# Designs tried in a protein design chat: VH-VL binders against q0aze0. Part 282

Target 1, 268 residues: q0aze0
Amino acid sequence: MKIILVNNRFKENTEKKAQEIAGQLSALNVEVIIDNGLDEPYAGTVDFIMVLGGDGTMLRAARRYGQRAIPVLGVNMGTVGFLSNIEINELAEYLPLILREEYSLEARMMLEVAVFQQQSLLTRVFCLNELLLRSNSPRMLSFALEISGQKLEPYRGDGLIVSTTTGSTAYSLSAGGPIADPQLDAFIVTPVASHIINKRPLVVSPEREISLHLLEEREAIIGIDGQIKMDFGAENRVLIKRAPHPLLMVNLKAKPFFTSIDRSLQRQ
Key: E = the ipSAE of ESMFold2; O = the ipSAE of OpenDDE; V2 = 0.75 times the mean of E and O plus 0.25 times the DockQ between their complexes.

## First folded at step 13 (VH-VL)

Design W2 (framework fv_inotuzumab; at its last look DockQ between E and O 0.71; V2 from the best seeds 0.00; counts 0 for: pae E 2.5 > 2)
Fold by OpenDDE, look of step 13:
Structure W2 (fold): chain C 268 residues (1-268), chain A 121 residues (1-121), chain B 112 residues (1-112)
Amino acid sequence: as target 1 above (268 residues)
Amino acid sequence: EVQLVQSGAEVKKPGASVKVSCKASGYTFTNYWIHWVRQAPGQGLEWIGGINPSGGWTTYRRKFQGRVTMTADTSTSTVYMELSSLRSEDTAVYYCTRDYEGTYLFSPDYWGQGTLVTVSS
Amino acid sequence: DVQVTQSPSSLSASVGDRVTITCRSSQSLADDYGDTFLSWYLHKPGKAPQLLIYGISNRFSGVPDRFSGSGSGTDFTLTISSLQPEDFATYYCLQGTHQPYTFGQGTKVEIK
């Protein structure tokens, strides 16, 4: 068995723990690769990815490895979040199950976000939570939303969020979006401070494509998973699709999502 | 071994343009952003902007917008920074530096040796 | 822009001395997930800057353990436990959380 340990490159505790865990796994004849995010992603085949840290670390790991269809386990390092399955102090207990591959997988839909300038592709990113378009000034944006070629009425407001169901408990929620079952594949399109007071979020089929572009010369920003920020202008467009591969999240410990929502949200 | 090798020193007149190159090696060129930082004589370090070699996405400091252009050649693993309408205050050592791709959170790890650009009449 | 202020601007020290450099930012450097993009660099004239510390307290590959970083929020410290001859240089902190990214003004460590 070969395992990648992903740790938070900005947290010394996770790096230290990764070294410790690597030693333990090596003693069990498991090949271990530690990825702190500074080095190039390991290009070889691996059987399992263990993410040590919080949601931020998981989001980075998802963007880094999600397209490779490898089981990914979130191991919480004492933070509050939605993307970890077990706690670090539980790892020893569940390690035998991991080694025997006695676990279930939850396929979580990811976004494929493509940003263009004119006809040129500037970047393509796979992300687990959301794409945000927002104004970079106190002024509202005017932007066009198209869903599978259907042009909606122009949006006016601070911005727009396109989220996965996994991301429904992230920034989309703060913007008034619905909480979605993580087992459901769908886009959640949530307006951010729309000029239309009662502008409602949209739940959109994952089979559709979503396109965004500005209708005026304004300075805007696109954000991905709250970790990537890009300047966005009138010459840019965003195309959002379902990623070709879901993130395969390991479920070792049952977590009652709906009964724990209030608790999790109160802690954030 | 990761290396960033920059082009040689330049001497320019005010109003001219300068184009500095940064050749990367020892890693996958398109996996990391390249940024540019300069240091004027007796001054500190100043961030100029960055480019994602994969796709050519750029971000510039507002101060330099309209005067700076960054490009990347994936075939030669080289990034270029062109600064136009040069002024005497643009006299500085210019450095290219590598950062992790896609984060837009700047934590450069490797740096070029620097290129002195002198602007004088 | 986020202001980053180092102190002191310069100091004189001897080999074996403990050296402490501080960096203060005008606002928190933590992102939404608590990751702080504060780095420390060593720079010698005519050479490329070298990364020493990233993420407040993590030593970069090959960096001796005499270098350490600490801090949180807006206050950060670089410590050299025992100054070596090769450590005489100018040190910079960098905030990489907010654009435009900004450096401290530098701290020159000179031989006493």
Scores: ipSAE 0.728, ipTM 0.897, lowest interface PAE 0.8, mean pLDDT 93
Fold by ESMFold2, look of step 13:
Structure W2 (fold): chain C 268 residues (1-268), chain A 121 residues (1-121), chain B 112 residues (1-112)
Amino acid sequence: as target 1 above (268 residues)
Amino acid sequence: EVQLVQSGAEVKKPGASVKVSCKASGYTFTNYWIHWVRQAPGQGLEWIGGINPSGGWTTYRRKFQGRVTMTADTSTSTVYMELSSLRSEDTAVYYCTRDYEGTYLFSPDYWGQGTLVTVSS
Amino acid sequence: DVQVTQSPSSLSASVGDRVTITCRSSQSLADDYGDTFLSWYLHKPGKAPQLLIYGISNRFSGVPDRFSGSGSGTDFTLTISSLQPEDFATYYCLQGTHQPYTFGQGTKVEIK
């Protein structure tokens, strides 16, 4: 069995801990690739991905590996979040189940985000939580939203969030969007400080294509999962679709979403 | 082995432009951003901006906006930085450097050897 | 702009000495997930800078164990436990959390 061990390189002592876990797995005849995130994702075939860290590390792992249809386990190293399944001190208990592949998978929809300048593709990225379009100046944005070619009335405000249901508890929630069951597949479109009163959050079929562009020359940013940032201007357009593959999250321990929501949200 | 090899030293007069090249090898060129950093005599390192060679997307430090242009040629695995309207304070060694994410987790790993640009009358 | 200040600006040391360099930022370098984008570089005249430490404390590939990093928030330290002849150079910290990305002014480590 061959696994990728995704290390959170931006916390203290994570490299040492990753090496310790890799050693334990190697002793069980498991081939381990440690991904520290400095280089491009490992391109070879693997059976399983283990993410050592919290929600931030899982979001990064989803961007790097989420389209490969490989089981991904979140292992929390300290701070409680929405995307880990087990704690690091429980790994030994669950390791036999992992090796025997005795676990279930929860599919989580991802976004495919393509940014263009005129007709040229500048970049394509995948994300688990949300795309944020926001102003990068003191001034509000004026921008257009199209859903499957249907042009909505122009938006004015600080920006817009296009979220998955998994991302409904992240920035979308703070901007007034609904909490969504992550087992649903949908886009949640949430205005940020809209100047236009008739712009309410929308829940949109995952089969739709969402397009955004600015109507005035303004400095803006596209944010991906609160991590990747991309300058966005009047020459740009972004297209958002459901990604070809969901993130396949490993479920070893039940994580009751609804009864734990207040505890997890208090971190934010 | 990852390598970034830069073009040679340049001497320019104020008001001119300079174009420095950075040729990459030993990795997949389009998967990594290239950033530029300079060091004026007796001063520290200063970030200028970066380019994603895949689509040519750029980000520039505000003080250089309007004077700097970065481009990439995927056929030669080469990034170019052009700085226009040169001033004497632009005299510096200019480095290219590589970073995977480019705009998150910025911690460039491999650097070019540097290119001295001298601006004098 | 986030300013990072190194201390000392220069120092003289002998082979075998323990050397400590500090880097202090004007703002926290931790993001919302608690991840910190602080790195350390070694630079010799006429040569490319070399990454030593990323993410506060992680040694880059091939970097000897004598180099270590620590810190949090706004205060960070690079330590060279036993200085070697090849370690005489200028050292820089880099904050990569906030654009524009900024370097410390450098610490020159000279042979005594």
Scores: ipSAE 0.598, ipTM 0.819, lowest interface PAE 2.5, mean pLDDT 89
ESMFold2 (binder alone), look of step 13: mean pLDDT 91; pTM 0.935

Design W3 (framework fv_inotuzumab; at its last fold request DockQ between E and O 0.78; V2 from the best seeds 0.00; counts 0 for: pae E 2.2 > 2)
Fold by ESMFold2, look of step 13:
Structure W3 (fold): chain C 268 residues (1-268), chain A 121 residues (1-121), chain B 112 residues (1-112)
Amino acid sequence: as target 1 above (268 residues)
Amino acid sequence: EVQLVQSGAEVKKPGASVKVSCKASGYTFTNYWIHWVRQAPGQGLEWIGGINPSGGWTTYRRKFQGRVTMTADTSTSTVYMELSSLRSEDTAVYYCTRDYEGTYLFSPDYWGQGTLVTVSS
Amino acid sequence: DVQVTQSPSSLSASVGDRVTITCRSSQSLADDYGDTFLSWYLHKPGKAPQLLIYGISNRFSGVPDRFSGSGSGTDFTLTISSLQPEDFATYYCLQGTDQPYTFGQGTKVEIK
């Protein structure tokens, strides 16, 4: 068995625990590839991905590996979030189940985000939580939203969030969007500080295509999962679709979403 | 082996433009951003901006916005930085460097040898 | 802009000495997920800068174990446990959390 171990090297002193876990796996004749985050993702065939960290580390792992249809296990290293399944001190207990492949998978929809300059594809990225369009100045944006070619009345405000249901508890929530069951597939479209009062959050079929562009020259930013940042201007357009593959999250330990929602939100 | 090889030194007059090249080898060119950093004589390092060679997306430090243009040629694995309206304070060694994420976790790993640009009156 | 200040600006040392350089930022370098984008570079005149440490404490490939990093929040340290002849250079910290990305002013380590 060949496993990628995603290590969060952007916190102090994570190396020792990662090496300890790699040693435990190697002692069980598991081949371990450690991903420390500076280089491109490992390109070879693997059976399993173990993510050591919190929600931020999982978001990065999803962008790096989520389109490869490989089981991904979140192992919490301290801060309780929405995307880890087990705690680090429980790993030894669950390791036999991992090795025997005795676990279930939960599919989590991802976004495919394509950014264009005029007619040319500028970049394509995948994300688990959301795309944020926001102003990069004190001035508001004026922008157009299209859903499957249907042009909505122009928006005016600080920006817009297009999230997955998994992302409903992230920035979308702070902007007034609903908490959604992460097992549903949907887009959640949440305005940010809209000056147009009847622009309510929308829940949209995952089969739709969502397009955004500015109506005036303004300095704006596209944010991906609260991590990647890209300048966005009047010459740009973004197209958002459901990604070809969901993130396949490993479920070893029951983690009831609805009964734990307040606890999980405290830790963000 | 990752290598970033830059074009040679340039001498320019104030008001002119300069175009510095950075040729990459030893890795998948389109998977990594190229950023530019300069060092004026006796000064520290100053970030200028970066480009994603896949598609040509750019980000520029605001003080250079409007004077800097970065482009990429995937057929030659080369990034170009053009700085216009040169001033004497633009005299510096210009470095290219690579970073996987480009705009998140910015920690560039490999650097070019540097290109001295001298702006003399 | 995030300011990053190194201390000392220069120091003189002998081969074998333990050297400590500090880097202080004007605001926390941790993002919303607690990840910190502080790195350290070595730079010699006429040469490319070289990455030593990323993510506070992680040595880059090929960097000798005499280099170590530590810190959190706004205060960070690079330590060279036993200075070697090739270590006489200028050292920079870099905050990579917020654009514009900013370097410290540099610390020149000179041979006595």
Scores: ipSAE 0.693, ipTM 0.861, lowest interface PAE 1.9, mean pLDDT 89
Fold by OpenDDE, fold request of step 14:
Structure W3 (fold): chain C 268 residues (1-268), chain A 121 residues (1-121), chain B 112 residues (1-112)
Amino acid sequence: as target 1 above (268 residues)
Amino acid sequence: EVQLVQSGAEVKKPGASVKVSCKASGYTFTNYWIHWVRQAPGQGLEWIGGINPSGGWTTYRRKFQGRVTMTADTSTSTVYMELSSLRSEDTAVYYCTRDYEGTYLFSPDYWGQGTLVTVSS
Amino acid sequence: DVQVTQSPSSLSASVGDRVTITCRSSQSLADDYGDTFLSWYLHKPGKAPQLLIYGISNRFSGVPDRFSGSGSGTDFTLTISSLQPEDFATYYCLQGTDQPYTFGQGTKVEIK
């Protein structure tokens, strides 16, 4: 068995912990490749990806490996989130199951986000949570939203979120979006401080495509998964569609989503 | 091994333009952003901007917007930084550096050897 | 802009000494997920800067274990447990969380 071990490269002592776990896996005759994010992704075939960290680490790993159709396990390291399945102190207990491939997989839809300048493709990214378009100034944006060729009325507001159902419990939630069952495939289009009071979020079929572009010369930013950010202007447009492949999340430990989210909301 | 090799020193007059090159090797050129950082004599390091060689997306520090242009040539694995309307304050050593993240997530790991740009009348 | 203040600006030390450099930011460098984009670099005149520590405490490839990083939020520290002759240089911290990205003003480590 060959495993990629992804550590959180932006927290203290993560590399050391990764080495420790790598040693444990090696002792079990598992070939381990540690991915600290600085090197190019391992190009060879692997059987399993283990992500050590919280939601942020998982999101990065998803962007990095999601297209490879490899089982991805989130191992939480002292954070609160929705994307990890087991805790680091549980890893030893579940290692036998991992090695025997006795686990279930949950396919999570990802977004394919393409950003253009005129007709030129600037970047294409697969992401697990959401694409955000927001103003980079105190002024509202005016932008066009098109869904499968249907042009909606011009939008005015601070921004707009296009989220997966997985991402419904991320920024979309804070913006007033609906909580979506992660077992569903859908786009969640959530307004961010719309000029129209109580503008309702849209639940959109994953078969559709969503297009965004500015209608005025304004400074804007696109955000991906709350991590990657890029300047966005009037010459740019965004095309969002369902990624060709879902992220295959490993389920070793049953986590009741609705109970968890309810509990989380009560803690806030 | 990853290497960033920059072009040689430049001497320019005020108002002129300078174009510095950064040739990358030892890795997949289009997988990493390249950023530029400068250091004026006796001063610290200052971020200028960055470019994604894949697609040519750029981000610039506001103070340089309108004067700086970054481009990438994938055929030669080379990134260019052009700074126009040069002034004496632009005298500095300019470094290119590879970023293993994207814009707004600046994490440079490898650096070029630097290019001295001197602006004098 | 996020201000990064590095201290001290310079220090004199001998081979074998323990050296500590501090970096303080004007605001937390942790993002919404708690990830912190704080790095340390070594820079010698006429040479390319070299990455020492990334993500607060992770040593870059090839970096000796005498280098270590720690901290959280707004306060970070680079420690050289036993200074070696090749370690005399200028050190910089970098915040890569918010644009514009900013460096500390540098700490020059000189021979006593």
Scores: ipSAE 0.702, ipTM 0.891, lowest interface PAE 0.7, mean pLDDT 93
ESMFold2 (binder alone), look of step 13: mean pLDDT 90; pTM 0.924
OpenDDE, look of step 13: ipSAE 0.670; ipTM 0.884
ESMFold2, fold request of step 14: ipSAE 0.639, 0.649, 0.626; ipTM 0.830, 0.845, 0.834
ESMFold2 (binder alone), fold request of step 14: mean pLDDT 91, 90, 90; pTM 0.929, 0.926, 0.926
OpenDDE, fold request of step 14: ipSAE 0.674, 0.644; ipTM 0.881, 0.871

Design W4 (framework fv_inotuzumab; at its last look DockQ between E and O 0.69; V2 from the best seeds 0.00; counts 0 for: pae E 3.4 > 2)
Fold by OpenDDE, look of step 13:
Structure W4 (fold): chain C 268 residues (1-268), chain A 121 residues (1-121), chain B 112 residues (1-112)
Amino acid sequence: as target 1 above (268 residues)
Amino acid sequence: EVQLVQSGAEVKKPGASVKVSCKASGYTFTNYWIHWVRQAPGQGLEWIGGINPSGGYTTYRRKFQGRVTMTADTSTSTVYMELSSLRSEDTAVYYCTRDYEDTYLFSPDYWGQGTLVTVSS
Amino acid sequence: DVQVTQSPSSLSASVGDRVTITCRSSQSLADDYGDTFLSWYLHKPGKAPQLLIYGISNRFSGVPDRFSGSGSGTDFTLTISSLQPEDFATYYCLQGTHQPYTFGQGTKVEIK
């Protein structure tokens, strides 16, 4: 068995823990690669990815490895979030199951975000939570939303969020979006401070494509998973699709999502 | 071994343009952003902007917008920074530096040797 | 822009001395997930800057143990436990959380 340990390069304690775990796994004849994000992603074949840290670390790991269809386990290290399955102090208990591959997988839909300048592709990113378009000034944006070629009425407001169901408990929720079952594949389109009072979020089929562009010469920013930012102008457009591959999240410990939502949200 | 090798020193007149190159090696070129930082004589370090070699997306410090252009050649693993309308204040050592691919999260790890650009009449 | 201020601007020290450099930012450098993009660099004339510390307290590969970083929010410190001859240089802190990215003005460590 070959495992990648992903730690948070900005949290020394996660790196130390990764070293410790690597030693333990090596003693069990498991090959271990440690990835702190500074080095290039390991290009070889691996059987399992263990993410040590919080949601931020998982989001980075998802962008880094999600397209490779490798089981990914989130191991929480004292943070509050939705993307970890077990706690670090539980790892020893569940390690035998991991080594025997006795776990279930949850396929989580990811977004494929493509940013264009005219007809040229500037960047393509796969992300687990959301794409945010927001104004870079106190002024509202005017932007066009198209869904599978259907042009909606122009949006006026501070911005727009396109989220996965996994991301429904992230920034989309703060903006008034619905909480979605993570077992459901769908886009959640949530307006951010719309000029139209009671502008409702949209739940959109994952089979559809979503496009965004500005209708005026204004400065905006796109954000991806709260970690990537890009300037966005009138010459740019965003195309959002379902990623070709889901993130395969390991489920070792059943977590009652709906009964724990309130508790989790209270902690944030 | 990661290496960033920059082009040689330049001497320009005010109003001219300068184009500095940065050749990267020892890693996958398109996996990392390249940024440019300069240091004027007797001054500190100043961030200029960055480019994602994968797609060519750029971000510039507002101070330099309209005068700076960054480009990337994936075939040669080389990034270029062109600065136009040069003025005496642009006299500095210019450095290219590698960073993680995620933008707006800047933690450069490797740096070029620097390129002195002198602007004088 | 986020202001980054180092202290002191310069200092004189001897080999073996403990050296402390501070960096203060005008606002928190932590992102939404608590990651702080504060780095320390060593720079010698005519050479490329070298990364010493990233993420407040993480030593970059090959950096000696005598270098350490600490801090949180807006206040950060670089410590050299025992100054070596090769450590005489100018040191910079860098905030990489907010654009435009900004450096401290530098701290020149000179031989006494």
Scores: ipSAE 0.526, ipTM 0.841, lowest interface PAE 1.2, mean pLDDT 92
Fold by ESMFold2, look of step 13:
Structure W4 (fold): chain C 268 residues (1-268), chain A 121 residues (1-121), chain B 112 residues (1-112)
Amino acid sequence: as target 1 above (268 residues)
Amino acid sequence: EVQLVQSGAEVKKPGASVKVSCKASGYTFTNYWIHWVRQAPGQGLEWIGGINPSGGYTTYRRKFQGRVTMTADTSTSTVYMELSSLRSEDTAVYYCTRDYEDTYLFSPDYWGQGTLVTVSS
Amino acid sequence: DVQVTQSPSSLSASVGDRVTITCRSSQSLADDYGDTFLSWYLHKPGKAPQLLIYGISNRFSGVPDRFSGSGSGTDFTLTISSLQPEDFATYYCLQGTHQPYTFGQGTKVEIK
């Protein structure tokens, strides 16, 4: 068996721990490739991806490996989030199940985001949680939203979020979007501080294509999973659709989704 | 072996432009940003901006916007930085450096040898 | 812009000495997920800067064990446990969390 071990290079002592875990796996005749995130992703075939870290590390791993249809396990090394499944101190306990492939998979829809200048593709990025379009100045944006070629009335406000159901508990929630069961496939389209009173969040079929562009010259930013930022202007448009492959998340340990959102709601 | 090889030293008059090249080898050129950093005499390092070669997306430090243009030629694995309306304070050694294609992660690893640009009357 | 200040601006030391350089930022370098983009570089005149440490504490490939980094939030430290002749150089920290990306002003390490 061949495993990629993804670590978070921007936390202290992560390479040392990754090496220790790689040693444990090698002792079990597992071939291990350590991905420190500084270099390009490993391109060869692998059977399993183990992500050492919290939700931020999982989001990065999803962008790097999510389209390869490989099982991905989140291993928490600190605070428990929505995307980890087991704790690092439990790894030895669950390792036999991993090696025998005795686990279930949960498919999580991803977004494919293509940013254009005129007709020219500038970049294509995959994401697990959301795309954010927001103003990068004190002025509101005026922008167009199209869903499968159907133009909605223009938007005016601070921006817009297009999220997956997995992303419904991230920025989308803070902007007033609904909490969605991550087992559902859908786009959730949430306005950010809309000046137009009747613009409400939309839940949209994953089969649709979503297009955004500015209607006036303004300084804007596109954010991806709260991690990537790209300048966005009147010469640009973004096209969003369901990615070809979902992220295949490994379930070894029961992690009740609805308990997690209850705690978040209660602390307000 | 990753290498970034820059063009040679330039001497320019105020008001002119300079175009510095940075040729990459030993890695997949389009998977990494190329950033430019300069060091004026007696001063520290200053970030200028960067380019993503896979689509030509650029980001520039505000003080250089309007005077700097970065381009990439994927057929030769070469990035160019052009600085216009040169002033004496633009005299510096200009370095190119690479960073993995993720604008979230700025931690450049390999650097070019540097190009001295001298602006004098 | 995020200001990054190194201390000291220069120091004199002998081969074998332990050297500590600090880097302080005007605001937290941790992002929303607690990740911190702080790196350290070695620079000699006439040569390219060399990456030593990335992500606060991770040594770049080929960097000797005598170099180590630590810190969090706004305060970071580069330590050279036993200074060697090739270590006399100027050291820079770099914050890569906030654009514009900014370097510290440098710390020149000189032989005593």
Scores: ipSAE 0.450, ipTM 0.771, lowest interface PAE 3.4, mean pLDDT 88
ESMFold2 (binder alone), look of step 13: mean pLDDT 91; pTM 0.932

